# VHH binders against q924l1r178to360: the designs that were tried, part 18

Target 1, 183 residues: q924l1r178to360
Amino acid sequence: DFLDVYHGLRRRSHSEVITHLRRASTFVSHEKLRRQLTDLCTKVQSGTHPAAQDVLALRDCFSTYPLGFSQLQASQMRALSQAMLLTPYLPPPLLRQRLKSHTTVIHQLDRALAKLGIGQLTAQEVKSACYLRGLNSTHIADDRCRAWLGEWLHISCSLKEPELSLLLHNVVLLSTNYLETRR
Key: E = the ipSAE of ESMFold2; O = the ipSAE of OpenDDE; V2 = 0.75 times the mean of E and O plus 0.25 times the DockQ between their complexes.

## First folded at step 10 (VHH; framework vhh_nb_b201)

Design d3 (at its last look DockQ between E and O 0.04; V2 from the best seeds 0.00; counts 0 for: pae E 16.3 > 2, placed apart)
Fold by OpenDDE, look of step 10:
Structure d3 (fold): chain B 183 residues (1-183), chain A 125 residues (1-125)
Amino acid sequence: as target 1 above (183 residues)
Amino acid sequence: QVQLQESGGGLVQAGGSLRLSCAASGFTFSDYAMGWYRQAPGKEREFVAFIYSGGSTYYADSVKGRFTISRDNAKNTVYLQMNSLKPEDTAVYYCAKAYDFETGTSPDWTYMDVWGQGTQVTVSS
């Protein structure tokens, strides 16, 4: 299955993305946010699927230095690009632009989906939506896909434009440990 | 080498329909998302429609409900069915290939690495 092959390519970057987040936590000035980010990384690295509230609690961390869109390091942007099946072999300004554009489109689609309601989607549409957002939904049951998409939409629709770096990272955060995604 | 060739453009009256085709060659067509863009005289090139390798589609608000993008992987062709055409749809329409993998690709023009030469669509009042 080519989708599994492509997802394998995505997964190669997941550990690196989390490692970058952990490194970035050391530059977070706010103690509470620093701790929360570190804890989130630990959870994900330990195989735990993070709660939406834990992700959203970090929205301020992803709106400014060090994890705001304009602050992302080239290595992180390359890893994130790979996580979204985008070419990582571009100059940093172009990587940033593409990541921002991609995330913006996803965010807009999310709002549309939220308005429409997940219940209005076919099983195939749900799987496609999940896959677009980083989940290997190919072998996941429909109800689980719908649940995951619900969580994603909850996070996405709660975010403002300046916080979209978090949504970008969410491609990894919500996809790393969800059910059988480790296969 | 990668090539895209548009066809199907022409003159049509308002309310009419056209079907554009884009023949692709030089790459594994089924692996890539494809898009349609258009550029009117004196205006910037704008996004029209996008189709992922898996068949999912995305449309500009200005064409939603009127245009349909589709693909035939066996023929290495992407199509744009344009219904209820308006004078403001007049433009050169371009087919584009994304150079990223299918499901991670955005319809943003920056994700397109190959463009066709375009086909003229003119909608008269």
Scores: ipSAE 0.023, ipTM 0.412, lowest interface PAE 4.9, mean pLDDT 91
Fold by ESMFold2, look of step 10:
Structure d3 (fold): chain B 183 residues (1-183), chain A 125 residues (1-125)
Amino acid sequence: as target 1 above (183 residues)
Amino acid sequence: QVQLQESGGGLVQAGGSLRLSCAASGFTFSDYAMGWYRQAPGKEREFVAFIYSGGSTYYADSVKGRFTISRDNAKNTVYLQMNSLKPEDTAVYYCAKAYDFETGTSPDWTYMDVWGQGTQVTVSS
């Protein structure tokens, strides 16, 4: 009951985050980048799991206005907090600091994990790593969790510090349509 | 055992004032941020005011200039002074404990909001 309630809240926050991204796309001045962001939002809203390359193509949108860390609006930070299973009930400066700190720590862990290798993790460690990064992994088979984590690491390890707002949003972009299996 | 106990609510006419208190126990009060939240009938709980352990304060736009949050670390108590009250301020007001944000290496550190039982504030029109 507890996990089901949290997963329901996480799913609703995913929809809110995608809605905010689509709205923000209208403020992206570069036409090609605006179209790519709109297309990605449409794919995710229609049930398509995005390719890592499609996510990475957007990195410049997330390093400056309107989607860089310092430019995120309060409503978007609240939705992202909920997607990370963190309370949204903090003032905007504290929301921003917490989101940035968490994303930075995950980025550092990702670099270490990529060097270690996903194959060195037990099944439980893989599920925990996926859960931390936004995937509702409780009912997903181990091999699918490992594949997802590999795609996550590909994106994460390609990003620099100024681009970490994209990694934060990746919590939603990569997890929303990853299909549940029978386990 | 963390406990938060609100008091000071009641019925007041629009334009009036109330002061809420929240007595805290079961943790090192001076190390934690404290907040006030409220929930009106049929609405989600919303942020009102927040005070960091270092004394910095933050307010929701709807209460700025009318409400003041303060703390007394010697008495383990956080206060909310509410002036110029409006009917839309009618709600149950909750005191909350927040973990201070840490830059540690453990990703599993969880923020926990511990809530009091709430105190009713009713502002008549």
Scores: ipSAE 0.000, ipTM 0.165, lowest interface PAE 16.3, mean pLDDT 82
ESMFold2 (binder alone), look of step 10: mean pLDDT 85; pTM 0.877

Design d4 (at its last look DockQ between E and O 0.02; V2 from the best seeds 0.00; counts 0 for: pae E 18.6 > 2, placed apart)
Fold by OpenDDE, look of step 10:
Structure d4 (fold): chain B 183 residues (1-183), chain A 125 residues (1-125)
Amino acid sequence: as target 1 above (183 residues)
Amino acid sequence: QVQLQESGGGLVQAGGSLRLSCAASGFTFSDYAMGWYRQAPGKEREFVAFITSGGRTYYADSVKGRFTISRDNAKNTVYLQMNSLKPEDTAVYYCAKGYDFETGTSPDWTYMDVWGQGTQVTVSS
């Protein structure tokens, strides 16, 4: 399956993305946020699908150093680019720009989709929407895809522009351990 | 902001030709695959043509030999040359932006992340 091949390319970067998050946590000055980020990483690495509230709790962590969009390290941006099926072979400023643009578009689409309602989408559209956002939805049942998309939209629509780095990372956080995507 | 704007649609007689254009902005055009899709009333959106960042093209079976997708990176524009049009080609045609990996040949619209507003193409008998 071609979609699986593409997802394989994404998934190869997932562990690296989480590793970078864990490393970055050591530079988070706020103790509570540092713990929350570390815990989230531990959950994901242990095979647990994170709750939306746990992800959103880190919104401030992703708006400033070290995980704000403008503060992301090149290696992290490369891994995230791969997770987004974007070329990782660009200078850091261009990587950042591409990631920001891509994430912004997703965020805008999310807002539009939220207004429209997931219920207005066909099964194929739902799968496509999920796939775009990092989930290998190809082999996932429609109801599960819709649930996942709902969760994604909840997170996305709660975020502000300065927090979009979190949305970028969410393509990994929310897709790594979702039921049929653990492999 | 990423934007796609289609143009060139209209009414044409069967056997006629149209050339659609899609002007892209807000991203590095040359790095991304682009595609054309269409949706007829009461039908699902379907793949028409796809062009990778490297220039490889793919077509739906229903349009092979009649349609040609191309791109001009200097103009940030993707084109769809439609020849030998048929009434069944009547639909709203959408331009879409895809991912920039060149690892596959699938034209699945699942790979598309930005869509234009569409342009109406009507082919009369």
Scores: ipSAE 0.006, ipTM 0.245, lowest interface PAE 11.8, mean pLDDT 88
Fold by ESMFold2, look of step 10:
Structure d4 (fold): chain B 183 residues (1-183), chain A 125 residues (1-125)
Amino acid sequence: as target 1 above (183 residues)
Amino acid sequence: QVQLQESGGGLVQAGGSLRLSCAASGFTFSDYAMGWYRQAPGKEREFVAFITSGGRTYYADSVKGRFTISRDNAKNTVYLQMNSLKPEDTAVYYCAKGYDFETGTSPDWTYMDVWGQGTQVTVSS
């Protein structure tokens, strides 16, 4: 039952991450990108599951300022750590290093998984893969978990190493409302 | 268990035709997009053709006008009619099951989650 505590912490961290993203939009000089980021944050906060193309449109914001790995604020890194079920109680340089390392490993695994094909995974393996990537998959049907993982892999495999801050944030963006839209 | 089984491959002379079939099971076929991809020795897997659940089709430029993808939802089968075959079409052809989101674009292979075992097509001169 400690999973309920972790789930509660994960939900609050999602809200904090989206709040940080919305605040970061004020530092995006390119007007079109600023609107796209703001619109995505509004969509997620309103309970809507975003399309992969809406997430990928933002890649430039996450390559450098203001949302690249080296630009993330300590409070944002703590919220992202909690969303990944990692302790947020480290000095900021260690939080940054761990988040970069973990995200890089997931990215490498994602490319291998995409080449293997999701259909080669058992139902339990799919749920575990989803859970690691931010989805609370315990009560989600197998076909929905596979659909989600497919969306995740589409985003992940479209990103280059300098853009991986977006993949890190995708832990929140793609998972926050998935249960709410499964009905 | 989701399964895709390709058939219809073989050896054919340049200028000839083949029809590939992919029988699908273990999912609601009519709700999903289906695609054909191919891989020649020493090359990466490449997109050939894609058909949405609603029947919209997309083709790689290298096969437009020569290949036709179609589906029969009553038989849970997707087809690839390959005409005017060239030696450059020699490859293992895979069918793939994908999701129907982003139906207005040609999906890359990362949109596909289940792959068949493949069928060899060899086009001799």
Scores: ipSAE 0.000, ipTM 0.135, lowest interface PAE 18.6, mean pLDDT 83
ESMFold2 (binder alone), look of step 10: mean pLDDT 86; pTM 0.881

Design d5 (at its last look DockQ between E and O 0.02; V2 from the best seeds 0.00; counts 0 for: pae E 16.8 > 2, placed apart)
Fold by OpenDDE, look of step 10:
Structure d5 (fold): chain B 183 residues (1-183), chain A 125 residues (1-125)
Amino acid sequence: as target 1 above (183 residues)
Amino acid sequence: QVQLQESGGGLVQAGGSLRLSCAASGFTFSDYYMGWYRQAPGKEREFVAFITSGGKTYYADSVKGRFTISRDNAKNTVYLQMNSLKPEDTAVYYCAKGYDFETGTSPDWYYMDVWGQGTQVTVSS
């Protein structure tokens, strides 16, 4: 299945993305946010699926240095690009632009989808929506996909434009350890 | 069927010049950005240059000022003029097709990007 192959490519970058986050945490000035980011990284690296509230707690961390969208390092942007199945072989300004555009589109779709309601989607549409957002949903049961998508939408629709770097990273944070995605 | 075919590679002495060509077919050439990548032995494939559908160009820092990417939409061809070549420029050079960078709507670049087979460029000392 080509979707599994592509997801394999995405997963190769997950560890690197988390490593970059952990490294970046050392530059977070706010002590509480620094601790929360470090803890989130630890959870993800230990195989734990993070709670939406733990992700959202970091919204301010991702709106400014060092994890604000405009301040992401090239290596992190490359890893995130791969996690989103976007080409990593671009100069940093283009990586940033592509990631910003992609994340913005997803965010807009999320708001529309939340308004529509997940219940209005077919099973295939749910799978596609999840896959687009980083989950290997091809072999995951419909109810689990819907639950995951619900979590994603909760996070996404809670975020403001300056915080979209968090949504960008969420493609890794919410997909790394979700059921049937650990392999 | 989308196809890209590179040509123009070869052996050249340091300080010399080469001009690579990439013939494209199977799509509306003028609607897509085109690019050049390269891969040296034991190294990862790396970006060299891009040109958008509108003709805007981008270069890797390592080739800026020496390489020039251009396109001829009438011929469905993208070019890479390489001047002041260095031994470190030795690599297989690949032509690539991509979607418009401004859209940001494609979730999977593997469906959008197409690669040529590559052409060998060797720069001797």
Scores: ipSAE 0.023, ipTM 0.448, lowest interface PAE 4.0, mean pLDDT 89
Fold by ESMFold2, look of step 10:
Structure d5 (fold): chain B 183 residues (1-183), chain A 125 residues (1-125)
Amino acid sequence: as target 1 above (183 residues)
Amino acid sequence: QVQLQESGGGLVQAGGSLRLSCAASGFTFSDYYMGWYRQAPGKEREFVAFITSGGKTYYADSVKGRFTISRDNAKNTVYLQMNSLKPEDTAVYYCAKGYDFETGTSPDWYYMDVWGQGTQVTVSS
């Protein structure tokens, strides 16, 4: 059953990204930042939805070493591509280029969307916006999608261009434990 | 085929010094990042120091200013000079092979897929 396979592959991609983040924490020399990254990974692995400020506290790890775009490994880029609904079956240099380009475009769209206001979007437009950013929004109620998108925009609009590897990882961090609701 | 062999561990008094060596073989040493990690009693393995193929160094905050990582590409060897040792530095120290992000598609350096046997460092108070 391809539905079962789809769910299994998606869960594995999120798990693999978090595993890479936890392993990368050993290369973060600043002790407080290392603890914050490790704590966030543990929180997400245990089923907890992270706060925006906890994600933003990590921005320095994602600007250059060890988690900047140029530092990402092939296996991590494949898992991130799958989480972003991008083709994971490319040579590593093309994976990196495409992830960087796609994340940059989303960042630009986020700035525009924040100025427009989420309230201006129809329910279908909100679900499409969430889907583009990695949330499986099909079975999530409209008000939950709007809340998620608001959290996403808060994080995205706080980031500078050199920090966009964090926005890329936010696809996993912000979506992995987001509770579905139908009411 | 790939081999890493640590040496230079031992017992020292607090404030003392040790120099660890890691002899490497079975790969193109100059292409890879190299690192030192340690596992203290009752704790998980943790990062100590890392050196890129280009010679740039990174250190855990707990060892900055006291430890120095270096490499000798002619001898395929990575060193860890440990000064001002503290009882908290007591651990088994491991050499590990990494990956240079800028040059290719070799195994991920953050996985460090080859480890040595380790060398014991004991710092008495």
Scores: ipSAE 0.000, ipTM 0.122, lowest interface PAE 16.8, mean pLDDT 81
ESMFold2 (binder alone), look of step 10: mean pLDDT 83; pTM 0.842

## First folded at step 12 (VHH; framework vhh_nb_b201)

Design e1 (at its last look DockQ between E and O 0.05; V2 from the best seeds 0.00; counts 0 for: pae E 8.0 > 2, placed apart)
Fold by ESMFold2, look of step 12:
Structure e1 (fold): chain B 183 residues (1-183), chain A 122 residues (1-122)
Amino acid sequence: as target 1 above (183 residues)
Amino acid sequence: QVQLQESGGGLVQAGGSLRLSCAASGFTFSDYAMGWYRQAPGKEREFVAMITSGGSTYYADSVKGRFTISRDNAKNTVYLQMNSLKPEDTAVYYCAKEDVFEGDRLTYMDVWGQGTQVTVSS
C-alpha cells in the first residue's frame, strides 16, 4: 500500500516535470535550443535514457529565461518537489528556496565527490549517493550504480551556479528511464 | 520509525484560541524544520506555518498575525498557537517533519502526523 502510493507519486511527478519542460520550449527563442529541448522531452517520454551531452546542451535555457530558478512556475515547482519526495504544499517562495537549497547542497557534494573519486566509495556509499540524487538504488547492482553516478557527476561538475536549475531537473531526466532503457 | 502525534484540537467559538502540539520521535528533532498544514473537507492539503531548526518562521498569508509557530527542542515538540479563529480555519491540522540533508543524505518522503481536528463555530 505504501509502495503503491510512493510509486504513483513518483511516476506522476516525472511525467508532470517533462510536460512542463515541453511547455517551456515554446518560450525558447533560439531555434536550435528549442528543438534540442523538444527532442529531449520526446526521447524521455518515449522511454529513452538521455546522454549527458544532450542534457548539457540545454544549460542556457536553465540559466535565466525560461527555466532558471526564478522563472519556474508554481506548478513546476510542485512537480519538482514531488519528484524529490518533498511536500509540494508550501507557498511558492518557500518551494523555490527549498529547491534551491537542496540543489545547491547536492552540487557542493558533487564537487567534493568528484575530487575524491567514485572508486574510493564503498558499495553502500555509492548506493547512498545515487539515492540522494534521485535514483532508486536499493535494488540496483553496484557497477550500474557507479556508472549512473559517473554520468551524474559529469553533468553536475560541468554546471555553474546560475545553471543549477538544470541540475534540479536532472533528478528526473537522468533517473526516469535508466533501468527501462537498459533492458 | 519517525513518529509525529498531534494534539490540542477541538471545538472553539469564532474569535477564540487553541494551541496545537506535535510530539516527535525517531529522528534528531533539532536538525529539522517542522511545519503545520491543514486540510478542510473537499480541499487540498495546504501550508499553514513552518519553523526552521534555527528558529526562523514562515506563515501562509491567511494566518499571518493570528497564528504563531514555535518549538521546544528539549521536548521534541512543535506548537501552533492559533488566535482570532475564524470558521474558515476549520480543518484537520497536520504536523510535518520537513526533509533536510543529514550529511550527504537526502531523506525522501515527507512524514506526516495523524492529524487533529479543529472546528470553529460561528
Scores: ipSAE 0.013, ipTM 0.396, lowest interface PAE 8.0, mean pLDDT 83
Fold by OpenDDE, look of step 12:
Structure e1 (fold): chain B 183 residues (1-183), chain A 122 residues (1-122)
Amino acid sequence: as target 1 above (183 residues)
Amino acid sequence: QVQLQESGGGLVQAGGSLRLSCAASGFTFSDYAMGWYRQAPGKEREFVAMITSGGSTYYADSVKGRFTISRDNAKNTVYLQMNSLKPEDTAVYYCAKEDVFEGDRLTYMDVWGQGTQVTVSS
């Protein structure tokens, strides 16, 4: 259906996003973070679904150059926009603003969802929530969607405003190799 | 086609009340959570309130105790009762179908309505 078509569009950007991350890792000054980022990229590229703890371990990496929100390159922002089904055909300042606004709204909604509890959502609401956050949830079982959403919320609710670049990238990191969404 | 249309905004004095409405069409309204957001000039759009299909509600801390979100599934409408309004509440208020993509709309934000202006004077 149309959701599968749309997901096809954003999936095209996944490899590009990871490639940009790998390139960016070379500019990370902190050795441990550089290694962790490289390892995460390798895992994702190898078809491994990353653990939430491995994603969260990089929160400092995504708070400053080169992966802080204000430091993202235009090409990366375009790819990330596509991953979020936002138009990539904007000047870099507008791309940044839209991505930041979008990510902020999701982050705030995540806190609301976490407070309410995923159990308060219907199966359709869960699928929609997962889809918005990068997962092709259309054909994924409800329990798997709920589990994925739980992982997302755990990561999201652990992040502070300066770290939201990580949440933005998480739409790719957490969706690329999930059990039923492998390439 | 998914459509959301906000109404009920306007100018009100501090301490006053407004009731916003959002008429929804183009989808099975009762199956989805609905939400309200707002954006003041020069600020990021921020979450205000949400209501699930099951009727559970959540509010931003800044509006908790003053705002009430509700829905009428028979009318495909979500409401935001705003009491004890403050100048800080001045913003364009947007209705949203939460976390859903439908039709030819590619982005979450494209699902939102055009917004309704709320201005609270001192």
Scores: ipSAE 0.022, ipTM 0.493, lowest interface PAE 3.7, mean pLDDT 88
ESMFold2 (binder alone), look of step 12: mean pLDDT 83; pTM 0.848

Design e2 (at its last look DockQ between E and O 0.61; V2 from the best seeds 0.00; counts 0 for: pae E 7.9 > 2)
Fold by ESMFold2, look of step 12:
Structure e2 (fold): chain B 183 residues (1-183), chain A 122 residues (1-122)
Amino acid sequence: as target 1 above (183 residues)
Amino acid sequence: QVQLQESGGGLVQAGGSLRLSCAASGFTFSDYAMGWYRQAPGKEREFVAMITSGGSTYYADSVKGRFTISRDNAKNTVYLQMNSLKPEDTAVYYCAKEYTFEGDRLTYMDVWGQGTQVTVSS
């Protein structure tokens, strides 16, 4: 099944992205922010679905060094590309530009979706919106997909352009454990 | 094979109007949300408008009240009516198909047309 192949690619990339985030935490100079990032990585690795406030607390780490778009290492960008179902087989400068472009488009679309209202989407449109944003939504009930998309939109609409590296990483943070921690 | 072909761009005076079309093929058009995006030189591609499969619409703040997105499912075509054009609207305009499932298959988002140039002069 072709869809199951994409689900497998996405799942494998999750572990790599979280590993890079945990390693990057050692370069966060602000002690409280470093602990918050480390704690979030531990939660996700242990199977816990994070709260939106836990994610948003980290925005400063993702605006500049060490996790801003210009700071991401090639291996991070390849893993993030796989999580977004984009080919990782490009030179690093092109990976960076494409990740930034796709994340910017998603962010703008998120503002539009928040104003339109999730209730205006069909079940298939909701599943597609979730899948684009990192959730393996094929076998998740419609009401659960709508709840997840609402959480995603809350996070996304709270972020400014310089903080969009966090939105990119949210593809992994919000998706890794959703099925197992919510109903 | 999803294909999107934009047309209808050109040079227009400030305050004028232009209608863009996007012909779509390779998928069941009526099942999908469609959008318009634009990219000015040296800038990132930005969202302009979207229309859901059910016909609901949303617009970027910069074009609200001036632009209208519509679709004709019988012709597999999305339109963007652009009124009261400003020099700031100068860009290449692209249409895009949102992700969906066709049974167990997923179409990849990175399918864009070549775009159509809109230039607004004084």
Scores: ipSAE 0.013, ipTM 0.343, lowest interface PAE 7.9, mean pLDDT 83
Fold by OpenDDE, look of step 12:
Structure e2 (fold): chain B 183 residues (1-183), chain A 122 residues (1-122)
Amino acid sequence: as target 1 above (183 residues)
Amino acid sequence: QVQLQESGGGLVQAGGSLRLSCAASGFTFSDYAMGWYRQAPGKEREFVAMITSGGSTYYADSVKGRFTISRDNAKNTVYLQMNSLKPEDTAVYYCAKEYTFEGDRLTYMDVWGQGTQVTVSS
């Protein structure tokens, strides 16, 4: 269906997003963070679904140059926009604003969802929530979607405002390899 | 086409009450969570309240205990009862469908009404 088509479109950006992350890692001054970011990229590129703790370990990396929200390069923002099914054809300031706004809203909703509990959501709501956060949930079993959403919420609710660039990237990091095999 | 239309805003004194309504069309209303957001001048749009398709509710801390979100599926309408209003509540209030299917695409928080102005005077 159309959801599969759209997922195909955003999936095309996944590799680009990761490539940009890998390139950006070379500009990370903190050695440990640089290594952790590189390792995460390697894992994702190798088909491994990252652990939430590995993602969260990079929160400081995504709060400052080069991966802080205000420091993201235009090319990365375009790729991330595509991953979010947002138009990439905007000037960088507008891309940044839209991505930040979108991510902020998701973050706020995540807190709400966490408070409500995933169990309060219908299967359709869960699928939609997952899909909108980057997961191709259309053909994924409800329990697996709920599990994924739980991981997402855990990460999201652990993040502070300055770290929301990580949440934005998480739409790729957490969705690229979940229940999928790279070909 | 998904459409949301807010109403019920206005000028009210601090401590007063307003009831906002959002009429929805263009989708199966009962299947989706609905929410209210607000945006004050110079500030980012912020979450106010949401109600799931199942009727569960959640509120921002800033409005908890004062605001009540509800829905009438028969009328395709979501409401926001706002009591004990404060000047800090002054904003344009927007109704939102949490998820939307428009044509051949799924969008997220992309469908908003025009908003309704709420002004709370001191």
Scores: ipSAE 0.022, ipTM 0.396, lowest interface PAE 5.3, mean pLDDT 88
ESMFold2 (binder alone), look of step 12: mean pLDDT 84; pTM 0.856

